# Designs tried in a protein design chat: VH-VL binders against Riboflavin kinase. Part 1

Scores and structures below are computed, not measured.

Target 1, 134 residues: Riboflavin kinase, of Devosia riboflavina (a0a087m355)
Amino acid sequence: MGIRLSGCVIHGDKRGRKLGFPTANLSIAPGVELPPDGVYSCIVWLPGQTTHHGATASVGNNPTFDDVKERRVEIYIHDFDGTLYGHELNICLLTRLRDMRRFSGLDDLTGQTERDVAQSRAMLAHHALTGLLP
Unless a header shows other numbers, all headers, positions and changes below count from the first letter of the chain; Kabat numbers aren't used for antibody chains.
ipSAE, averaged over its two directions, is called F for ESMFold2-Fast, E for ESMFold2 and O for OpenDDE. V2 adds 0.75 times the mean of E and O to 0.25 times the DockQ between the complexes of E and O.
Where letters were taken out, [cut] stands.
The coordinates of atoms that the task and the answers printed are left out; those that the model quotes come from them. Centres of patches stay.

## First folded at step 1 (VH-VL)

Design k04
Fold by OpenDDE, look of step 5:
Structure k04 (fold): chain C 134 residues (1-134), chain A 121 residues (1-121), chain B 112 residues (1-112)
Amino acid sequence: as target 1 above (134 residues)
Amino acid sequence: QVQLVQSGAEVKKPGASVKVSCKASGYTFTGYYMNWMRQAPGQGLEWMGWINPDSGGTTYADKFQGRVTFTLDTSISTAYMELSRLRSDDTAVYYCARDLGGDYEGYFDYWGQGTLVTVSS
Amino acid sequence: DVVMTQSPLSLPVTLGQPASISCRSSQSLLHSSGYNYLHWYLQKPGQSPQLLIYLGSNRASGVPDRFSGSGSGTDFTLKISRVEAEDVGVYYCMQALQYPYTFGQGTKLEIK
């Protein structure tokens, strides 16, 4: 169940941080096949831990801010306030929530991000109840 | 793909100024610090400083403080390095490089092709 | 300033043989986070430098697994398990723990 990815946390555009949703940008190795672009519910294993955390992940470029074709994986780890730069993270993308989209402004972006996180949490809860979590 | 394309070679006289451009593409320009290095002929690499495209903030190596200026044109994803009061020992290839690690990690994953600046009387 | 010292400065190697480059810093590069702020670059002839290893031991994207970085504190090593012709160039270590960032002198790897 889900799509597993691994990558080292690197610095990104830090836009999510400004919106109250600090994300970790994962450096994915070349040749690794990424899932379709979109926003996903996700679980993350923190370094040295066997338990996982819930997260909201985005796969793709950033159509709102530029036309960059480079695909990136960014994750917002729920209920976590630590720093992970330089650490290798293992993640599992579970449910695809929506397509990547352009936003009309910060309010639109913030609002959708809040909805995404809420939906992600709901999906994770559902997976937990149905035993679909790894 | 990510690319940093620098302006062409320059020949300057002592006392003059030179301005090198570095046009970025293939990534969000404001997301990564831009660093500048130089390399004298047959010598090693020397870090000059960085500029933060997000804020415009700069950090210069003490050696170049007061003589170097980093600027930006974010509308065209371009960084500039201007070095004034040129001396013969400023003859070098100048590089721009994207800082993948950002403010705290400081490693450069993409480099410009370099710009040769020759200072001679 | 943090002084970076590489050895050797010249490294002739036979194809297929291993190579090792040492980098020493005048100050510890170990950050409180547990990572060493030491990076390795390769500058091939006539080219711009390219990132090989970051934070001591992490291989950059696209870098062959024959390259590895190790060490901590003040002593670091770059290893090439089997040198190939495309590995010719000058290798630089760089510290990014404090400003100014400083590079080693460079190690010129040549094929015998």
Scores: ipSAE 0.006, ipTM 0.634, lowest interface PAE 9.6, mean pLDDT 90
Fold by ESMFold2, look of step 5:
Structure k04 (fold): chain C 134 residues (1-134), chain A 121 residues (1-121), chain B 112 residues (1-112)
Amino acid sequence: as target 1 above (134 residues)
Amino acid sequence: QVQLVQSGAEVKKPGASVKVSCKASGYTFTGYYMNWMRQAPGQGLEWMGWINPDSGGTTYADKFQGRVTFTLDTSISTAYMELSRLRSDDTAVYYCARDLGGDYEGYFDYWGQGTLVTVSS
Amino acid sequence: DVVMTQSPLSLPVTLGQPASISCRSSQSLLHSSGYNYLHWYLQKPGQSPQLLIYLGSNRASGVPDRFSGSGSGTDFTLKISRVEAEDVGVYYCMQALQYPYTFGQGTKLEIK
């Protein structure tokens, strides 16, 4: 699908840190059309870099958390352990992996997150994305 | 020039509710979580939970679940904490503190001045 | 809940001498990112708490070099190389790895 978005990293969801999947939350400019809600495989360019990282994105509300007033883009960058708070990210949403769903508890959320990341990695490994630029 | 200015002291009877305000200035209000702590006289600190001013989402410590509510008025950069069904052991100084989140969870770099709530029969 | 245990709870110190405060958690505070989610706060008499040390060993803005934090996992130490009169108050460690965030009991530092 290949939907290009950019945004500034704002404060992270505190729960994601404790689940082992730290997320970057993006502030998207008003009026920018977001893709349908769901979980996506995607790629991300870090500030000042032309090489990309694989990632898993959530577009819309997280049904387990009551802390979202509008649709948000939350991104877990695969194999990345730095901080990007306050920096602008450029992303490309590729494949919609699933709809948003409700979770019965923390263990359910964690298990689904692990599956989403695994599916995202598999999808990205399937595509020839070498040399793609922001 | 970050500042968090809280509402004044309150005296309440058991069973009542109290609502404490925390007005923020000198930073982007929606860019930081707002945490609430309390401290009974002569005692240590106790975390009550947080609210995300960007989303309005909340997390409450289990001890306060069902009695505490955090709310916002983003038009005046103000957070509120309401504690209901007050008991005498709710007598404490209540603090707001901002929190960057993400890699910096628990980084409470600025605190309000505190609001004494006294609950007595 | 993660239990945070400080020692000593009362710490009388002579001006100009060093001081050391220990904090032990009931569980490791070391996250897989390499950060220890342990912070130190000072509450001076009649004041709100102020952040001194974040993530185990980093000084907050404006905190003098005489304060240092060390440790990892379950054992952490706050040191003051030379105690000044303005250092009196109650020192708290706090963990922020797991909800609820929890504080130690406090260590009251006084000039003797």
Scores: ipSAE 0.000, ipTM 0.544, lowest interface PAE 13.9, mean pLDDT 82

## First folded at step 5 (VH-VL; from kb17 with heavy chain G31D, light chain S32R)

Design kc02
Fold by ESMFold2, look of step 6:
Order: structure tokens, then sequence, then C-alpha cells
Structure kc02 (fold): chain C 134 residues (1-134), chain A 120 residues (1-120), chain B 112 residues (1-112)
């Protein structure tokens, strides 16, 4: 079910914390199969834990020269306010909520993020995900 | 010590393109958005857009969309701004600036500026 | 786009006296987080701009305490309690709530 990924948190959650959505930015190994770019409901396992949290992720590629792309996943972990910089996270991307889109400003970004998180929570509550392991 | 060092002044004819470089040092290049601004002689500042050096994602102000391209070479911590189909009102000093807050406009370090003159 | 209007555009001041610069935006800069996304920059003669005040009222690192920012919503003020020679230059407000970011026209502060 879904796509299982792991990655190291590569930079802090400075921008998301002020806006109420602290995020972890993950570096995903090359060659890992990813679903289409977009915003997803997902679950995440914190380092050393076998229980999961709900999360909302954006999946995107980083275009480079010669059509070589880098893989990026940015995750807001629901109901979590800890520090994970430098740690590896295990995630499972479940339901694609929407395409990536351009925003007109912080109000637009914040409003969309609130809707995405609400949709992610609703999708996760609908699924029977208890007992899943990394 | 954070530094942003831009390429030198350029003189261009209308219709040409210009590519300005901005080399960053003293910090992890991929941690902060790079922004571009310009300032016509004797006038105020105008934001052109940004690039996220981590993802390569760009946002361009609508006024420049279709004429400006931001690119990167992360191996040398350098951002580039290319402006095409130049016209005389593109004469300006072009600045790169680091956004400490990403998305939030905290331009804590600026390049020295690059004068681009479009004439003849 | 959000229009930023500064006044005055030219501000001659006597050394040691206070100065005040107003900035008005065409729409509110107050974000739902409670922060006003309004910043102030100083461009000294022949130099690149430098950040003075962020989020309406917070001094950037290294900025003397004679600089203060105030205001909320659409009306903002930068104050200098006692102007010094190194304060000459052009002051810009900039809104960062909406994209594109937009600057005021600038206020040129001069010692008279």
Amino acid sequence: as target 1 above (134 residues)
Amino acid sequence: QVQLVQSGAEVKKPGASVKVSCKASGYTFTDYYMNWMRQAPGQGLEWMGWINPDSGGTTYADKFQGRVTFTLDTSISTAYMELSRLRSDDTAVYYCARDYGDYEGYFDYWGQGTLVTVSS
Amino acid sequence: DVVMTQSPLSLPVTLGQPASISCRSSQSLLHRSGYNYLHWYLQKPGQSPQLLIYLGSNRASGVPDRFSGSGSGTDFTLKISRVEAEDVGVYYCMQALQWPYTFGQGTKLEIK
C-alpha cells in the first residue's frame, strides 16, 4: 500500500514553524521509484519508533542540467513538534491530494496548506492503518 | 563570512541576452532561496523572482515571465539570472540576495550589483 | 500587485534630530499568524541595500537601537531617534506577504 521511502532530513523547519506547519525536507536516494509530483497524505515513522504519525507531503523533482533530476520530499508531520535534522525518516506515501501549483503569496500558501492538512487527516482517519511497521 | 559576488558590468544591444552570475560563499548554498532584484538608474528597487537552490524551483514576477530564467550550478555555489530580448528600459543594476527566511523577504546578504546597460 | 507608498520622498534632517518615514500599503500586510510582512531596507550611497527592520518592528542583526519600526495592517512607520551621519541614504519599505514582493518608492534622507 502506497510507496515506501526513506530519506535524511537535510535542512531545518525554519519557514514552516513560523507559519504553523514545521516541515522536514528529505533527500531521497537516486533511483527510488516515486509517484507523480503532487501533495500526498502519508504516514511517517520517527527514528527508532515502530508507531507512526500521520503526515502531509509534497513530492517534487529538482531539475538540473542534462535532464538529471534530484528527488525531494517535504513532510509536515501531524501533531509533532520535535527536531529531526540529520535523522533518517521512513515514510509511506498514500493518497495524492492535488497537483503542485503556484501561489500568490503567504496567505494563499498558508490557506492551501491548511486545506491539504485537513484533507490528509480526513483520508488517514478513513483508512485502517493501525499496526503498520516501517 | 557570507559573501555574494556578482559578475561584472555588461553593455548590450537591444534584442540581446545577458547572463549575470552570483557566487555564494560562507554558507551552505542549498539552504536558502536566492532572489534577484533590479534598480534602474535613479529609481527604486524591483523584485524579479527567486530560485530555490535545493529543488531548482523558480518563481518569476509576472512582468519578467517569459524573458527571465534563473539557473544554478550547485557544484560551484553559483546562481545565474538570464534576461532575454533586452530593451533600453532593462538598463539597471541587477542584485542577487539571500533570503534568510525563504518565502519571507529577509534579504540579509546582497551581491554588489551588476550594471547592465542596453543601448545603441 | 500590492502598491507601497512612502512619504516623504525627500527627508532633509538636522544631525542629531529625530526622523520619521511613513509607508502605506494598498492592502493589509497582517498575516493570520499575527505577523505584519513589512520590511525596511537602507541603501547607503553607492552601496547595496541592507536590511534594517523585519516584520514591522524587529531590528535586523547589528542595527542600532535608534532605529525602530511600528504600525500594522496598511500603515507603518520607521523612526530614527537621533540621526547620525552614517544614516544618510535611501530608505525602502517592502511588503513580503504577496508575490511579487513590492517596494516603496524610497525616501532619501539627507543631512541639511
Scores: ipSAE 0.387, ipTM 0.776, lowest interface PAE 2.8, mean pLDDT 86
Fold by OpenDDE, look of step 5:
Structure kc02 (fold): chain C 134 residues (1-134), chain A 120 residues (1-120), chain B 112 residues (1-112)
Amino acid sequence: as target 1 above (134 residues)
Amino acid sequence: QVQLVQSGAEVKKPGASVKVSCKASGYTFTDYYMNWMRQAPGQGLEWMGWINPDSGGTTYADKFQGRVTFTLDTSISTAYMELSRLRSDDTAVYYCARDYGDYEGYFDYWGQGTLVTVSS
Amino acid sequence: DVVMTQSPLSLPVTLGQPASISCRSSQSLLHRSGYNYLHWYLQKPGQSPQLLIYLGSNRASGVPDRFSGSGSGTDFTLKISRVEAEDVGVYYCMQALQWPYTFGQGTKLEIK
């Protein structure tokens, strides 16, 4: 169970790249209802693959940088360093980890991102143990 | 050669607005954040905020929130800083500066500065 | 806001002699990546500031090797091994770990 979304990977602001968390922006079709804003544990299916990867996803605006007027879905795929621009990705948002928040600086942003990813990994592991994930 | 060329000096009355331009050249304008600083006469440097030329996203220092507006004209690689409700203590040289890298926060190229004088 | 404190504020130096400027931050500028987000600028008389040292210890392009930055956490130092006439100006440290970015008061280096 979870919230399934599909979108094409598009170019984003690339903010997480140098911080070690390169993210992919998903272009979600107009009219698709997005879940509540926040950070989620997520699984993603890469093109042509039947196995899923763990990921951390953010839904909503970025209140810190105020550069997104429309709600976006942005995902960091764990243990993956490839590029997926132009590819359609299917994702499943599993557990909402936290609300979107403003950050006080780079360290705050980096630290929270690390915590989010760690928590996401933990949740995914839990789902796997409980049989909720293949 | 990277260059940031700012608009000329301004003289304003209290309550007025001023808009300073910063034209970038020699690099891809949208690849680097543009920061704004100011320096009152004989004083130090004060960071005002930044704009992401790619997304148009802005971050303002709290001190200027609601009174400053950063804008862009990407077609001519130009950033603008508009400060409204001017007062005498806004008299300063205003600088634009390119932020190198993603949030590394050091400014490797600066504009020549724009003197804004606010007096009755 | 992070408070940056420079010392001294005035630094008269004899040509050829070394110079040292201290910069202290009210909180640590050491990022999780291991880099200190402390930068140094020099503003020569009548000019715009120019980048001197970035991330604590890296010299910007074109900066002579007589300039060096050191320190970590809350205490940083800019050193000039032998001051030259062209080194006259106001030196600023700046932190970029927290928003807003904040500058030190500036240190005015003059030739005696």
Scores: ipSAE 0.560, ipTM 0.842, lowest interface PAE 0.8, mean pLDDT 92

## First folded at step 6 (VH-VL; from kc02 with light chain Y35K N36T)

Design kd01
Fold by OpenDDE, look of step 7:
Structure kd01 (fold): chain C 134 residues (1-134), chain A 120 residues (1-120), chain B 112 residues (1-112)
Amino acid sequence: as target 1 above (134 residues)
Amino acid sequence: QVQLVQSGAEVKKPGASVKVSCKASGYTFTDYYMNWMRQAPGQGLEWMGWINPDSGGTTYADKFQGRVTFTLDTSISTAYMELSRLRSDDTAVYYCARDYGDYEGYFDYWGQGTLVTVSS
Amino acid sequence: DVVMTQSPLSLPVTLGQPASISCRSSQSLLHRSGKTYLHWYLQKPGQSPQLLIYLGSNRASGVPDRFSGSGSGTDFTLKISRVEAEDVGVYYCMQALQWPYTFGQGTKLEIK
């Protein structure tokens, strides 16, 4: 069973856009307890939809870019190219894939992101087969 | 047209701090990373780091970590570079430069440079 | 850090003749996306650097077609087909694949 969160999509640092992994920042309500920092496999429900989409989520700050003073939740929705600004999203963090890390360059960042997404997809597929998805 | 206008030359004593400004115009300030470089007299270029004007995120070269601080005043489209604990080998022309793309690392517009002289 | 090595460091050229500058990186600058993160700048005397070539072979806006960038992996070349007086200055290659960004030593082009 995963950790459910909800939040409104707000503008973020858009760091992943140029790398092919556009992320959405979720404005999580104050007082909501976030899970440990890290990258997670995730499912997300888009507005007005009952079916979920796979996603890769990051929780915490970014040690590479030092641009996050507060812990935040960012999600990359797999196989989705729409805009969601201003919309409320419900997500479920499923499996923690790794710790947050500092990157040495674009290739390192891109490579790790690709691995994260691949692992997330694999975990989601596994959960689907085992009936562990909410 | 895009312009980056930097503050004037500075003369500082060793141990002091210097803060150089870079005012941007002709484009949306928050859409482009701002990079800082320096060039010692008669020497080559050295990258110091960048700041994301949209998020305030910074990345510093290890050489300057803990001694340099990038800041912003987005209301006036201005980026600042503060270098502390100055020493003689910090004497250089300091440049701000706009990164055309996110993390692409090619700088299509440069400030005119700010000479910082550190001498006792 | 990625070491960028330019050659030659000094390049005297006769007007109208071609020029070639080499830049070598200590590691490949080819990104997994297919982009090559090698850029060229020119710093004319008394001026700020200006972008010449980005991502290996793309001319920046306003750059004459006599300038061309080529290469792959770790070996890159900037060519000027016919050197003009306004081409005098110091040319720098820079890698932007790894952090920190690093520059070559610079190549000073002068007219004979």
Scores: ipSAE 0.658, ipTM 0.873, lowest interface PAE 0.7, mean pLDDT 93
Fold by ESMFold2, look of step 6:
Structure kd01 (fold): chain C 134 residues (1-134), chain A 120 residues (1-120), chain B 112 residues (1-112)
Amino acid sequence: as target 1 above (134 residues)
Amino acid sequence: QVQLVQSGAEVKKPGASVKVSCKASGYTFTDYYMNWMRQAPGQGLEWMGWINPDSGGTTYADKFQGRVTFTLDTSISTAYMELSRLRSDDTAVYYCARDYGDYEGYFDYWGQGTLVTVSS
Amino acid sequence: DVVMTQSPLSLPVTLGQPASISCRSSQSLLHRSGKTYLHWYLQKPGQSPQLLIYLGSNRASGVPDRFSGSGSGTDFTLKISRVEAEDVGVYYCMQALQWPYTFGQGTKLEIK
């Protein structure tokens, strides 16, 4: 059920907060296979907690100078307002909602993000995810 | 404190390529988008695009799509802009600029500019 | 692309007098967050551009309070309450709501 990943939050939520969707950027350990690039519905566990939050994630590779791609995942945690810089998060990617695409501007980006979050919430509401553990 | 230092002036022939560097200091390089602009002599400013040094993601203005490439060397906090198949109307001063807000156009620090001259 | 139109393109001003520069966009620059994505830059002779005003009306760090920005939607104004000699240069408005970012043509401010 889903793809389990973990990573350290390497950036604060500065970018997403400006658009109304605070996000955490995760650095994924080298050697971990990422799923195909795209936007996913997912759930996340905060450090030390066994209850999960719903989330929406984007998965993409980051090019590097040495030909080793750094793996990155950007997570918007639904209904969560705190900061997680420096924390390790456990996540489970559930459903791939769409491919990555280019945007024409901030309204286009914001509109697509709203749709992604709505779809993620809908997918999560259709699953009995109560009691899932990290 | 924050500084963006660009490579020196270049003279190129039509059809060649040029690669301009922009070395950042005084801040965490990967925390802010890097943008590239140019300004032809006696003319206004033109945005060329950006690179997100965290993800490597790029956006290029349509005018430059297919001819421009932005790259990074994060080990030395340096961004690069390469423009290929140069023609005389590419003669301009090229600027890098940090976007404090990332994709908000808040260019709080600019490089000193790099003159690229394309002539036969 | 969003077209940015500045007026006037040339602005001779007597030292110590006010100056006003207009900028019009072909589309609204108001984002659903309530922010207006219009910035102003000054390029002094022989220098790189520098940020003056961001998000319509906010002064950037170190910018004197004689500079102010106003407007919303499609019509924007940069005002200098009392022009000083160091204010000479070309003023650009820029929209950052749509990609590509686009600049106005520039307004060259000169002392008469």
Scores: ipSAE 0.431, ipTM 0.783, lowest interface PAE 2.2, mean pLDDT 86

